# Designs tried in a protein design chat: VH-VL binders against Basement membrane proteoglycan (unc-52). Part 4

Target 1, 184 residues: Basement membrane proteoglycan (unc-52), of Caenorhabditis elegans (q06561r450to633)
Amino acid sequence: KDRLMFAGDAEGVTISDIEERTIDRNTPFSFFKTGYLTFDGTTDGVAKYWRLPQRFLGDKVTAYGGKMEFEIEFSGSGHHSSEPMVVLKGNQNILVHRVRNQEHVLRSDSPVRITVETYETNYEQLNGAAATREDLLMVLADLDAFLIRATHVAHQTSTSLGDVSWEIAVDRYTPDGLALEVEQ

## First folded at step 4 (VH-VL)

Design a25 (from q08 with heavy chain S28D; framework fv_potravitug)
Fold by ESMFold2-Fast, scan of step 4:
Structure a25 (fold): chain C 184 residues (1-184), chain A 117 residues (1-117), chain B 108 residues (1-108)
Amino acid sequence: as target 1 above (184 residues)
Amino acid sequence: QVQLQQWGAGLLKPSETLSLTCAVYGGDFSGYYWTWFRQPPGKGLEWIGEIYHSGSTNYNPSLRGRVSISVDTSKKQFSLKLRSVNAADTAVYYCARGSYYKPFDYWGQGTLVTVSS
Amino acid sequence: EIVLTQSPGTLSLSPGERATLSCRASQSVSRSYLAWYQQTPGQAPRLLIYGASSRATGIPDRFSGSGSGTDFTLTISRLEPEDFVVYFCQQYGSSPFTFGPGTKVDIK
C-alpha cells in the first residue's frame, strides 16, 4: 500500500511533462488547503504532470487488482486537455488512463476523487490499442514512472493533488454465491 | 470462454416494469462495465446503460428516470429494471461486456420483450 | 449526443467483390473511439473493429477499418458468403454511446 497525504510537505512529488524531459524539481508548492499539494502559476499551454516519488516505483506487481485513488481540484476555464490522466511507464512500455466524459467530471473549483482500478481494462497504449494483462504486468514489474495530470483546462490558474493511495486487491473467492473449497 | 446468459419476462402490458437479469460464466467479472442494449424490430441498437463491477452506473439520458441497473458481484449477475413501459419499448434486449477502452466483445443471447395491451 | 449515419443503406454485391461501408458522425469522435459490428439476423452483434482500425480477436484480415474525426470506413476486401449480413458502426468516445442505423450487405 503506498500513500501520500501532503501534511505539510511535497513527499518527493515533482512536476514534469509527459515525457519527463523537463523535470521541475524546484517548483514552489503551496499547501493552501490542508491535505493538498498545490501548484499556482500561469499555464503556457504545455501539459504538466505530478510525478510520484520512488516509493511508488519499482516492482509493483502486487498492485494488480488494487485501486488507485487521488483527489484533484483546479481553477480555470477553457477547453479540456486531451492528455491522459494517469501515465504508467515500465519496461520501455507506456500505459495510460483517460477520464471519460471529462467535461462533466472535471469542473473548476470542484474537487473530485478519481478511482482507477489496476486492471488492464482501464488502460490503453499511447496509440490507442487496448492494454492486455501481459502489457500491464510487464509495466508493473519494473515501474519507472507514475504520473498524474496536473493541467486540465486551457486557461488554468491553479491545480491541486490530494490524498494519493495505491493498494493491492483483497482476494476473496465467493463465486456464484458459493464458497470455494479450501485445497491443501 | 466467457458466456453471458440472460432471462426475464418477455410479455408486458403498458405501465408495467421490465425486469431482466444477466449472468456471467467464465472469465473475470472485475474491471468490466456490464451493459444493457436494446434493438427494436428491424432497427438499430440503442445503448441503455452500464454498471461497473463495483456498482457505479451510467445511463442513457433518453431513458433516465425510468432505468435502473444493479449488480450482484457474489453471483456475477447484473439486472435491468425499466419502469412505465409502453409499446415503444418493444425490442430485443441484450446484455454485454464492455471495458473502458474496448467496446462490447461478449453478448447475451437476447430477450424479446413485447409490450402490448 | 453524437448522431451516426451509415451509407449506403443497402449494398448489393457478389461474393468475391470488395465492400466499402461509410459511417459519418455529426461531430468529431474523440480519440477515434469508433467500432464496427456484424449482425446475423436473430443473433447478437459481433465486434469486428474497435478504435477505428484495430481488429478484434478472431476477426479475419479481410476486414479493415480506417478513418478519424467524423468520417470512418469499414472495408471487406473479398466478400465471403457469410459476410452478407448487417453492419453497424458505434462511437464510444463520449456518453451516451450511439450506433448507426446499419448497412445491409445483400447478394446481387
Scores: ipSAE 0.512, ipTM 0.787, lowest interface PAE 2.1, mean pLDDT 86

Design a26 (from q08 with heavy chain S30D; framework fv_potravitug)
Fold by ESMFold2-Fast, scan of step 4:
Structure a26 (fold): chain C 184 residues (1-184), chain A 117 residues (1-117), chain B 108 residues (1-108)
Amino acid sequence: as target 1 above (184 residues)
Amino acid sequence: QVQLQQWGAGLLKPSETLSLTCAVYGGSFDGYYWTWFRQPPGKGLEWIGEIYHSGSTNYNPSLRGRVSISVDTSKKQFSLKLRSVNAADTAVYYCARGSYYKPFDYWGQGTLVTVSS
Amino acid sequence: EIVLTQSPGTLSLSPGERATLSCRASQSVSRSYLAWYQQTPGQAPRLLIYGASSRATGIPDRFSGSGSGTDFTLTISRLEPEDFVVYFCQQYGSSPFTFGPGTKVDIK
């Protein structure tokens, strides 16, 4: 299980754009002691992402069938971002996850826990084509980037990330061979 | 190949509960939304609701709390209950497989449900 | 809820001709999450296109989709005899998912 609790520092998290063309290592973070990593959410009209540290990267094939979970909170108003919520990059492939009914799920000053099971059915390519199992396994075999969106609305005053975990599958099976439960 | 087979009672009286079951053969059950639709004779499709393999449900608000969908992952089956039926619930009912980004790619054969006194 | 309108209601054409079917939404469809289905009488719908322009598995290349926002189009480049059936658009960008009333492609 990989986890970030933000109980005293940023634990290697940085800020970037989706293409990782600009990586910001100097953003002043606050509220570490409350279990959240927070910054003011100032934008130049470009979506910003929390960039997870090296321990979430590399060979992550064992994460298939598990789940990632994280808490986000923001303050602000205006139209919601159309950018993906989760971005996985690996082996020169990019897979993304978007929050359905985002305007109802993501509300100002209302923390929400987002859970994404690590199945291809929960990912698409940037061009909108649905991911295949082969696509997801290829990305997980050599994960180069794990991004979570930090900018959610047009006029944002703060954004927070909390309690990030990526659960590895530890399958339990029925007599017919179906996975019953996943945990770690 | 993936195949969906559905069954249940097709003739109902007003105020009874509709109960339909859909079984999934072949392919993966996990990671998908298992969904119910209906189509009144000569009309368009209506989405009833869906259940994720883990049990999380989403329902069409127009059915006003009359609907519930359940899943049995060990049998690879999911079921629809629609309470307090009336003549307006007469339709062909379909089960289907959906995913987060690719909508309904496999469908059951359909069950004609007739509500009459 | 988003209401979908399809036009024309009936499209009368001959085999070999190009068919263009329109679907319009009462509000913008998020992320172009719009699908097209084909339905033969007495059978379940068949997914043709999803995400406005992505072909589903096994669908012939004569079927193509385009559009964004509120205006979407399904094109069948050269009609085959089996294509003279009903077509539905469906949005899945917001709940509840909704369908258009259908366009019937009829033989002239």
Scores: ipSAE 0.270, ipTM 0.731, lowest interface PAE 4.1, mean pLDDT 86

Design a27 (from q08 with heavy chain S30E; framework fv_potravitug)
Fold by ESMFold2-Fast, scan of step 4:
Structure a27 (fold): chain C 184 residues (1-184), chain A 117 residues (1-117), chain B 108 residues (1-108)
Amino acid sequence: as target 1 above (184 residues)
Amino acid sequence: QVQLQQWGAGLLKPSETLSLTCAVYGGSFEGYYWTWFRQPPGKGLEWIGEIYHSGSTNYNPSLRGRVSISVDTSKKQFSLKLRSVNAADTAVYYCARGSYYKPFDYWGQGTLVTVSS
Amino acid sequence: EIVLTQSPGTLSLSPGERATLSCRASQSVSRSYLAWYQQTPGQAPRLLIYGASSRATGIPDRFSGSGSGTDFTLTISRLEPEDFVVYFCQQYGSSPFTFGPGTKVDIK
């Protein structure tokens, strides 16, 4: 299980647009909310994403069948973003996860914990086609980016990420269907 | 590669409990929503509810309080129980496989359920 | 709950002709999560299209889907004899999932 607790340190998390063309390595983060990495201030109209650090990248095939969990909180109002909540990039492929009816799940000043099991059924391609197992395994075999959406509403004043975890090596199935029991 | 086979009692009296089971052969069981539908004679389809492979359920509000769906992951089976049936519950019942981004790609053969005194 | 309306109720055409079937939603369907099914009498529905425009596995390319928001269309470019059956649209953008009443494609 890998984890980010944000006890006064960003732990290598940076912020960028979805294409990672503009990576903000100098963004001032605050730790006003205990246990959260917070970016305060209004957005510039461009969707922004938390970029997870190197230890969440590389060969992550063993994450198949586990789960990723993270907590988000924001302050703001207006239209909810239609952008993906989770973006995985690897081997020249991009797979995304979107939260259905997120206006009921994501509310201003209310932290919510998002859980996504690492199965192809929970991912789609950017063009909307459902992911295949081969698609997901190829992305996980050489993960280049793990992004979590940071902008949630049109008139946002702050956004926070907390308690990120990804199960890597506990009671999981291999890509070929073999059960694997691994202690942490 | 994937086949769904369903079974259960097809003839019921008013007030009895409907019990149907669906078995999944081939393919992956994990990551899917295992779903029940019904279709009254000459009418459209109605979604009854779903169960994620891990046990989380979601039911059609119109049937809430009467419906229960359960899963047996070791047997790759899932079951529907509908309490206090009446003539309006007469329909062909179907089990199906769904996922978050792709609705229902494999279906059971259907079971005609008749509720009559 | 989102209510789906299908038109026409019955579409009478000859083999080889193009069929266009309409599905309208009472409110916007999130992310075009709209599916089309074919149902032969006495059989379970068969998934044709999902996400408004993606063909399901094994579905012939004469079937295509389009649309977004509240208006969706299923097109069958050249009707084959086996295509003269009932078609249903279904939204899965919000719970409870709902189906249209169906369009019957009938032989002239």
Scores: ipSAE 0.505, ipTM 0.778, lowest interface PAE 2.0, mean pLDDT 86

Design a28 (from q08 with heavy chain H53Y; framework fv_potravitug)
Fold by ESMFold2-Fast, scan of step 4:
Structure a28 (fold): chain C 184 residues (1-184), chain A 117 residues (1-117), chain B 108 residues (1-108)
Amino acid sequence: as target 1 above (184 residues)
Amino acid sequence: QVQLQQWGAGLLKPSETLSLTCAVYGGSFSGYYWTWFRQPPGKGLEWIGEIYYSGSTNYNPSLRGRVSISVDTSKKQFSLKLRSVNAADTAVYYCARGSYYKPFDYWGQGTLVTVSS
Amino acid sequence: EIVLTQSPGTLSLSPGERATLSCRASQSVSRSYLAWYQQTPGQAPRLLIYGASSRATGIPDRFSGSGSGTDFTLTISRLEPEDFVVYFCQQYGSSPFTFGPGTKVDIK
């Protein structure tokens, strides 16, 4: 289990664009809400992402069949972002997760806990093709980036990330019912 | 290899509750949305609602408080209850498997439900 | 609720011809989450295309999809006898999910 509690520090989280071309390691975070990492986002039209620290990266095959959970909250108005909520990069592949009906799920000043089970059924390629089990396992075998979207609406005044966890499977089965081999 | 089989009421009277069950054979139950649709004779399909295998539900607002879907993960079954039926609920009802990015790739055989006095 | 309109309602063609079926949405379909289904009378629908252009597993390459926003097209490059059935489009970009009324492909 890896977890980020944000008890007064950023725990290695940084801000970047989706391509990680501009990584801001010196972002001034605020901590006015205990248990949350807060950033005053810009409305410059460029999507920003919380970039998880190295301990969430590398060989994460054991996370297959488990779940990632995180809390987000934002303040703002306007049209919702069309960008993915979660971006996983590994072995030169990119898989993304988008929130369905996000206009109803993501509301200003209303914290929401998002749960994404680590199954290929919850990921797609950037081109919209559904991920296969092989696609997901390849990405997890050498995870290079784990991004969570930080910009949610056109006229955003703040964004917060809280209580991030990525847990291994309880019973370690694939979606097709095949037992997943898990080793040290 | 994945097969959905459904069963339940065929004939109902107005005001009764429709109850249908769908069983999943083969493949995985986890990670999928288990979904109900209906199709009045000669018309298009209407989405009724869905249940994620872990229990979270989403319903078509047009059916308001009349619909509930439940799941039994140990049996790999899910069920539809539609309360206070009337003649407008006459349709073939289908269960189907959906996922977050790939819609409905496996369907049950359908159950014709007729509501008449 | 997004309303889907399909045109034509009935398309009369001969085997071997190209079929082009249109689906239009009353408002933009988020992320091109638009699917096409084939339905033989008395049977459940069969998924052909999802995400506007991705072919479902086992679907022949004569079926292709295109489009974005409000305008979507299903193309069958060379009609086979089994293709003379009803086709439905469905959006799943926003709840509630909605279907078009169908296009019937008839033998001329």
Scores: ipSAE 0.347, ipTM 0.733, lowest interface PAE 2.8, mean pLDDT 86

Design a29 (from q08 with heavy chain S28D H53R; framework fv_potravitug)
Fold by ESMFold2-Fast, scan of step 4:
Formats: sequence, structure tokens, C-alpha cells
Structure a29 (fold): chain C 184 residues (1-184), chain A 117 residues (1-117), chain B 108 residues (1-108)
Amino acid sequence: as target 1 above (184 residues)
Amino acid sequence: QVQLQQWGAGLLKPSETLSLTCAVYGGDFSGYYWTWFRQPPGKGLEWIGEIYRSGSTNYNPSLRGRVSISVDTSKKQFSLKLRSVNAADTAVYYCARGSYYKPFDYWGQGTLVTVSS
Amino acid sequence: EIVLTQSPGTLSLSPGERATLSCRASQSVSRSYLAWYQQTPGQAPRLLIYGASSRATGIPDRFSGSGSGTDFTLTISRLEPEDFVVYFCQQYGSSPFTFGPGTKVDIK
């Protein structure tokens, strides 16, 4: 079970660019919104990402077939970012997920819960090639970074991340057909 | 290895509801968008909508709230309902498999739907 | 919605010749999410190219795609008899997904 609830603590989340060359460990996070981690997220021309803490990294092959969920809310206007929403890095490979129909899904001052099932069909490489199952399993076998986009529109005034969970595929069946749930 | 088979009533009267079902044989049902298209005789393709295994749907706004797509994950089937049909809905209807980054790589055989009195 | 235009409407060539088909979008296609399909009369479309330039599984290497933004091209390097059918481009960068009107490749 991997989850972030943000009950008054950042729980190890930091901010960075997509390449993780600039990691901001001193971002003044706001906790005024219950269950959310917030910062101003102003645009300096570079996309910013929430970096998930170490417990979301390492050997995560058991996450294959499960799902990732998180809440996003922002305030602002202007053109929507073309950057990926989710970035997974591992074994010297990078796989990304982009939000379909982003301008329809992501609206200012409207929280949205995003669900991404952990299948290769929901990821692509940075060069645009569709991910293979082998690509995804290699990344998950030694996950070095898990990033969620924090900047969404050109004139952003705030950005929030809430209730992050990454669940394994838990359904197992006995010979009589009963479903069983197990935790990692 | 993956095959889509579709069925449903091909002859309808105006005001009736079109109902088509598509079954998926072989391959994974998870991770894909299960999609409906139509093609009026002699015209281009029109995307109708899609459904994910979770039941999440996206529809073409041009169908004015007349469309619904449902999924039965246990049977690996998904179905199209189009309400209040008229002659303009006469077309060959296709089901297809799509994914987030690779569009429609497997298609059903098509069903000709004719709307007449 | 993004409107796709294909040119020419009909392309008359002989087997062995090179075919070049164009698809133009009314506005920029996000991430070059543009696909090409082949359709034989009476059959469902067959995916040839996706992401403007990636060949789908099982598609011969004589088919290639290129382009970005608003201008895209499908090239068939040496036409085979079975290639004399209709070709459609499709954008999937923005909802609703839209198709071009098709280019028919005819035997001369």
C-alpha cells in the first residue's frame, strides 16, 4: 500500500523540473486546504513536478496491473501545458503518461481525480513511441523517479496535489472462484 | 490472436433504439479503450465514443446525448445504444480496440444498420 | 474540432510506382498524434501508421509516414496490387477524433 494523505505534512514530497536538475527542498508549501499539498506554482517558463518520496521508488513490479490515483487542483488561465502528467524513470528509461482531452479534464478551481492503470498501454516513451510491457516492467523493476506535473496553465496562481495512492493488482482466485485481496 | 465479433439488429424503424454488442476474443481486455465508429454509405468514418474497463466513457458531442456505451468485463463485451434513430443514422457500424497512444488496431467485421419505415 | 483534408482525392498510378499521399489539419495536431488507415471496399479499416511515423504491427516497410504540426504524408515506396484501395488519415490528439475524407489509389 503506497499512499499520501497530506494531513498537515508534505510526507517527503519535493518539487523539481522534469529532468530533476533543479530540486527545490525549501518550497514553502501551504496546508490551508485539508488533504492537499499546495504551492503557488507560478510559471517561470519551466514545467514543475511533484516528486514522490522514496517509498514510491525501488522495486515496484508488483504495481503492474494495479492503478495510480491522485487529485489535482489549480487556479489560473491561459494555454494548457504540453508536458506529461506522470513521469516514471527507471533502468535508464523514461515512460510518461499524458492526460487525454486535457483542456476538458483540467479546469481552474475544479479538483479532479486522475486514475492511471499500470499497463504499458497507458504509457509512451519521450520520443512518442508506445511503451511495451517489457519497457514498463523494466522501469518498475528499479524505479528511480515518480513525478506528477504541478504546472498546468500558462498563468497559474496555485497548484495542489491530494490523496496519492499507487495500488498493486490485488485480485487472486481460489479454485472455487472466490476472489482474494492481498497487500504487498 | 485478438478478434472482435459484433452483432445486433440491422433493420430499424424511426424512433427505435439501436443496440449493438461487440465481443473480444483473445488478448487482454484491460488497458484498452473499446470504441464504436460508423460510416454512412459512401462517406467517411465518424467516431461515436469509447469505454474503458472501469466503465469510464467519452462520447462524440455530435450525437446529442443519444448515445450510451456499456461494458461487461466478465464476458469481455461492450455494447452501443443509440436512441431515437432516424434515416441519418443509416451506416455500417464498427467496434474497435484502441489504446492511449496507439489508435485502433483491431476492428469488428461491421454491421449494416438501415433505418426505414 | 480539427478538420482533416486529404490530397489528392484520387491518385492514379501503376504497380511498382511510388505513392505520396497528403493530409492537412485545420490546426496543429498535438504530439503528432496522427494515424493512417487502409480500407478495402466492404471491410473495416486497417491501421498502417500511428504517431505520424510509427508502423503498426505486421505492416510492410514499403509504408512510411512523416510530418508534424498541420502537414502529414503517407508514402508507399513501391505499390503492390493489393495497395490500390482507399487511405484515410485520422487525428487522435484532440477529442472528438476526426478522419480525412480519404484518398483513393487507382490502377492507371
Scores: ipSAE 0.222, ipTM 0.710, lowest interface PAE 4.8, mean pLDDT 86

Design a31 (from q08 with heavy chain S28D, light chain S94R; framework fv_potravitug)
Fold by ESMFold2-Fast, scan of step 4:
Structure a31 (fold): chain C 184 residues (1-184), chain A 117 residues (1-117), chain B 108 residues (1-108)
Amino acid sequence: as target 1 above (184 residues)
Amino acid sequence: QVQLQQWGAGLLKPSETLSLTCAVYGGDFSGYYWTWFRQPPGKGLEWIGEIYHSGSTNYNPSLRGRVSISVDTSKKQFSLKLRSVNAADTAVYYCARGSYYKPFDYWGQGTLVTVSS
Amino acid sequence: EIVLTQSPGTLSLSPGERATLSCRASQSVSRSYLAWYQQTPGQAPRLLIYGASSRATGIPDRFSGSGSGTDFTLTISRLEPEDFVVYFCQQYGRSPFTFGPGTKVDIK
């Protein structure tokens, strides 16, 4: 449905920590590399995230059952981050996607395209509890933040984000048993 | 209007370190990816890696353990070091300018590097 | 890595004829980030086309590019004597950036 290609600018993407306490809006380390957003990493030990722009936020219930794809690449060494790869915030809840055994998926100087199907089985609550379908639909109904992790290893020299897309399910329907009451 | 000029040692023995420098004349140095390529005689081009004016680098994984690119923003120069060379590293080496929407629009003149005993 | 193949390996034509050169990628090239270069013997490559179809500064309008996904084409509408050289395609949609093996345009 929604896509970022970074052909000529950052398209409204900013950098923050997971709690969005510090948002770099004015002088980010972000710069362009032939279709990618890139920054040269951080030495403060705090995980950094790409914050997607407003067009990826709001009512995104139609994304349920589809998929999210993005390309990431990094250069560096050391221990891999255990922080979430994707963070969705909405309706006062936070759901995260974690890449299991990340060191086998993400390798220095090797771009990888990550695909996350928009189903509750691919998301967890921040405390590690499983997400329910109702949890995911509630977050998607009023999405306030969409974050993709930018810091991957302890001694990182650079990181890049490219070609972000979030697609709807072709034959989406509301399964029996998920009855949401709407006020008149 | 933008011109790249490169220099460095062209004759090496196996196990030595290749060192090449590229200087940029005209135009802005900031905001571009300063890139190294090589081309073995009679073969196609191979991307070696790139550096941004901030010092951030990306390398071809096939050369990662042997390659280092550095930048001197005050002189508008960037340099390639390739360690532990062997005969397979014999090639013409090129520096080039890359940008956020165009790949490589300005190139250095090339340096023939021969590795022989 | 994305592997590029070019066909034909050698294209034999006469001045004034139309040349059509193909480049095929082993997987889809993101954002159509595909470039074409011309290389004269003993010289650095010269950028002709980028973004599959955009002509670089100073490049004559007889050169045009087209294609998307995995299949790309460079067309030279009317060959001039200086066009009988080698042409390379390059993808820059994914690191490591890769080049095709080249197509040599030769005199019949």
Scores: ipSAE 0.000, ipTM 0.443, lowest interface PAE 18.4, mean pLDDT 81

Design a32 (from q08 with light chain S94Y; framework fv_potravitug)
Fold by ESMFold2-Fast, scan of step 4:
Structure a32 (fold): chain C 184 residues (1-184), chain A 117 residues (1-117), chain B 108 residues (1-108)
Amino acid sequence: as target 1 above (184 residues)
Amino acid sequence: QVQLQQWGAGLLKPSETLSLTCAVYGGSFSGYYWTWFRQPPGKGLEWIGEIYHSGSTNYNPSLRGRVSISVDTSKKQFSLKLRSVNAADTAVYYCARGSYYKPFDYWGQGTLVTVSS
Amino acid sequence: EIVLTQSPGTLSLSPGERATLSCRASQSVSRSYLAWYQQTPGQAPRLLIYGASSRATGIPDRFSGSGSGTDFTLTISRLEPEDFVVYFCQQYGYSPFTFGPGTKVDIK
């Protein structure tokens, strides 16, 4: 199980564009809200992403069938971003997750907890083709990047990321034979 | 291959409750939205609602007060209940598999439901 | 809800000809989340195209989809005898999911 709680420390999180060409390792984060990593700044028209630290990368095939969860909050107005919410890169492949009906789910000054189960059905390729189980397992086998979108609306004044966790699927069977998803 | 088989009573009287079950054979049950549709004779398809494998549901607002969908993950089955039926509910009912990015790729054989006095 | 309109209602063609079917949405379909289905009378629908242009597994390459926003097209490059059935478009960008009324492809 991997987790980030942001108790006054960025825990290795950095900000970049989706291509990771411009990685800002000196971003001035604030911690005014307990449990959140906050980036205060105006959008320059380019989508920005929280980059999760090394502990979330590498061989993550055991994450298949589990779930990733994180809390986001933003302040701002205007049209919502059409960029992916989650980006996974590995073995020269990129899989993304987009929030369905985003404008109804994400609202200014309202924290939202986002849950994405680690199944291929919740991911697509950048070109829009649905991911296969083999695609997802290939990415998870050597994960090079785990990105969460940090820019949500056209006129954004701040964005916060909180309580990030990536649960490993642990198949546990009860005496009656039911499979249970267990968080560790 | 993935195969959906459905069953339930096809003849109902007005005010009764429609109950249909769909069983999934082959493939993965997890990660999918298990969905119900209907098609009145000679008309187009209408989405009734869906249930995610974990139990969360979404219903067509036009039917929300009368419809409930449930899932039994151990049996890989899901069921539709539609309360207070009337003649307008006469249709062929279909179960189907959907996912977040790919709509409905496998369908049950269909069940003709006739509501008459 | 998003209303889908299909045209023509009936398309009369001969085997070997190209078929072009139109689907128009009352408002822009998010991310081009639009699908095309084929339905033989008495049978369940069969998914042909999703995401406006991605072919579903096992679907012959004579079927192709295009379009974005409010205007979408299904093209069958060379009609086979089994293709003379009904075709429906469906949007899944917004709940509730909605379907067009269908286009019937008739043999001349």
Scores: ipSAE 0.401, ipTM 0.754, lowest interface PAE 2.9, mean pLDDT 86

Design a33 (from q08 with light chain S95Y; framework fv_potravitug)
Fold by ESMFold2-Fast, scan of step 4:
Structure a33 (fold): chain C 184 residues (1-184), chain A 117 residues (1-117), chain B 108 residues (1-108)
Amino acid sequence: as target 1 above (184 residues)
Amino acid sequence: QVQLQQWGAGLLKPSETLSLTCAVYGGSFSGYYWTWFRQPPGKGLEWIGEIYHSGSTNYNPSLRGRVSISVDTSKKQFSLKLRSVNAADTAVYYCARGSYYKPFDYWGQGTLVTVSS
Amino acid sequence: EIVLTQSPGTLSLSPGERATLSCRASQSVSRSYLAWYQQTPGQAPRLLIYGASSRATGIPDRFSGSGSGTDFTLTISRLEPEDFVVYFCQQYGSYPFTFGPGTKVDIK
């Protein structure tokens, strides 16, 4: 249900490092490409992330079993980043998603849509341990940060984020709320 | 507890199609890659391919033109079809559960497939 | 495709001894996505280690894994009688997923 279209503004998205120690709230985009939030220029060797706005944060347990989708595009060359593509932080825990076969999936000047279903099986801890359902539900219960990687290759000249959506397991609203899968 | 049970024809003639099915009991079916492997007698394992619960597939390029994997989420089952078999396809075939970060933690019992005239 | 080589092919030891098994990849394994399996004859493989060093659920702490890049090691600190079986390494960092040929741990 939550979506970012980037039709003329950044919609609250900012840029930061993975630890969120340095947050750029001022000019994270350009309008050279409609429908995308674009960060231009070479990287300084530090991985950078798009930070999603407050409406993607807080109690997001209803997102369990749904999916997140976003489009990325970049221009550049060199070795691909080993950093996570998606970072979720909540209740003092961090879960990450990395793109498999990234060199085949992510290519310069070729937009790609990435889909990550909101199941623990698609996340790991920073130390490489696989996430449990309890880990994911804990993070989703009080989501403090939702980051998408903005730096993809060693010699990058631009990066773009487009059409971000985070959908619930049930895309149909009812008077009683949304259904959740409580156990398996 | 999670268990995988597999079945299908074990004796084939050259040029026939191998068909195996794996059923998942207990645990979640969603969020997993349902995977097929084979192991020729006295040799190592070979990954055949996988299907995500939603139907997306990845196949070993060495078998791509001959293999298809399908899923029936309502029955919690997935199936392997391998076309145009020959003697080199003789192996024990295994189904297994995989995930994006944790490889294959539950396996079926195995099915011996023999291809001979 | 990434080719995995395991050495030694056969390791002959006595119960209580330490076993060290090697797995080498023909090219770097992305993110150390390397697993170790144990296989008893006639049975399906059992996952021991994933991500080079994380123990799977229910696996005794005598099993440990280490390594990165192209060189990986499985260590069994004190062999028990049930440990005298075959061990396979597997990379899942890139498609197609590939396995080593196995190391057989034999009783002297």
Scores: ipSAE 0.398, ipTM 0.760, lowest interface PAE 2.9, mean pLDDT 86

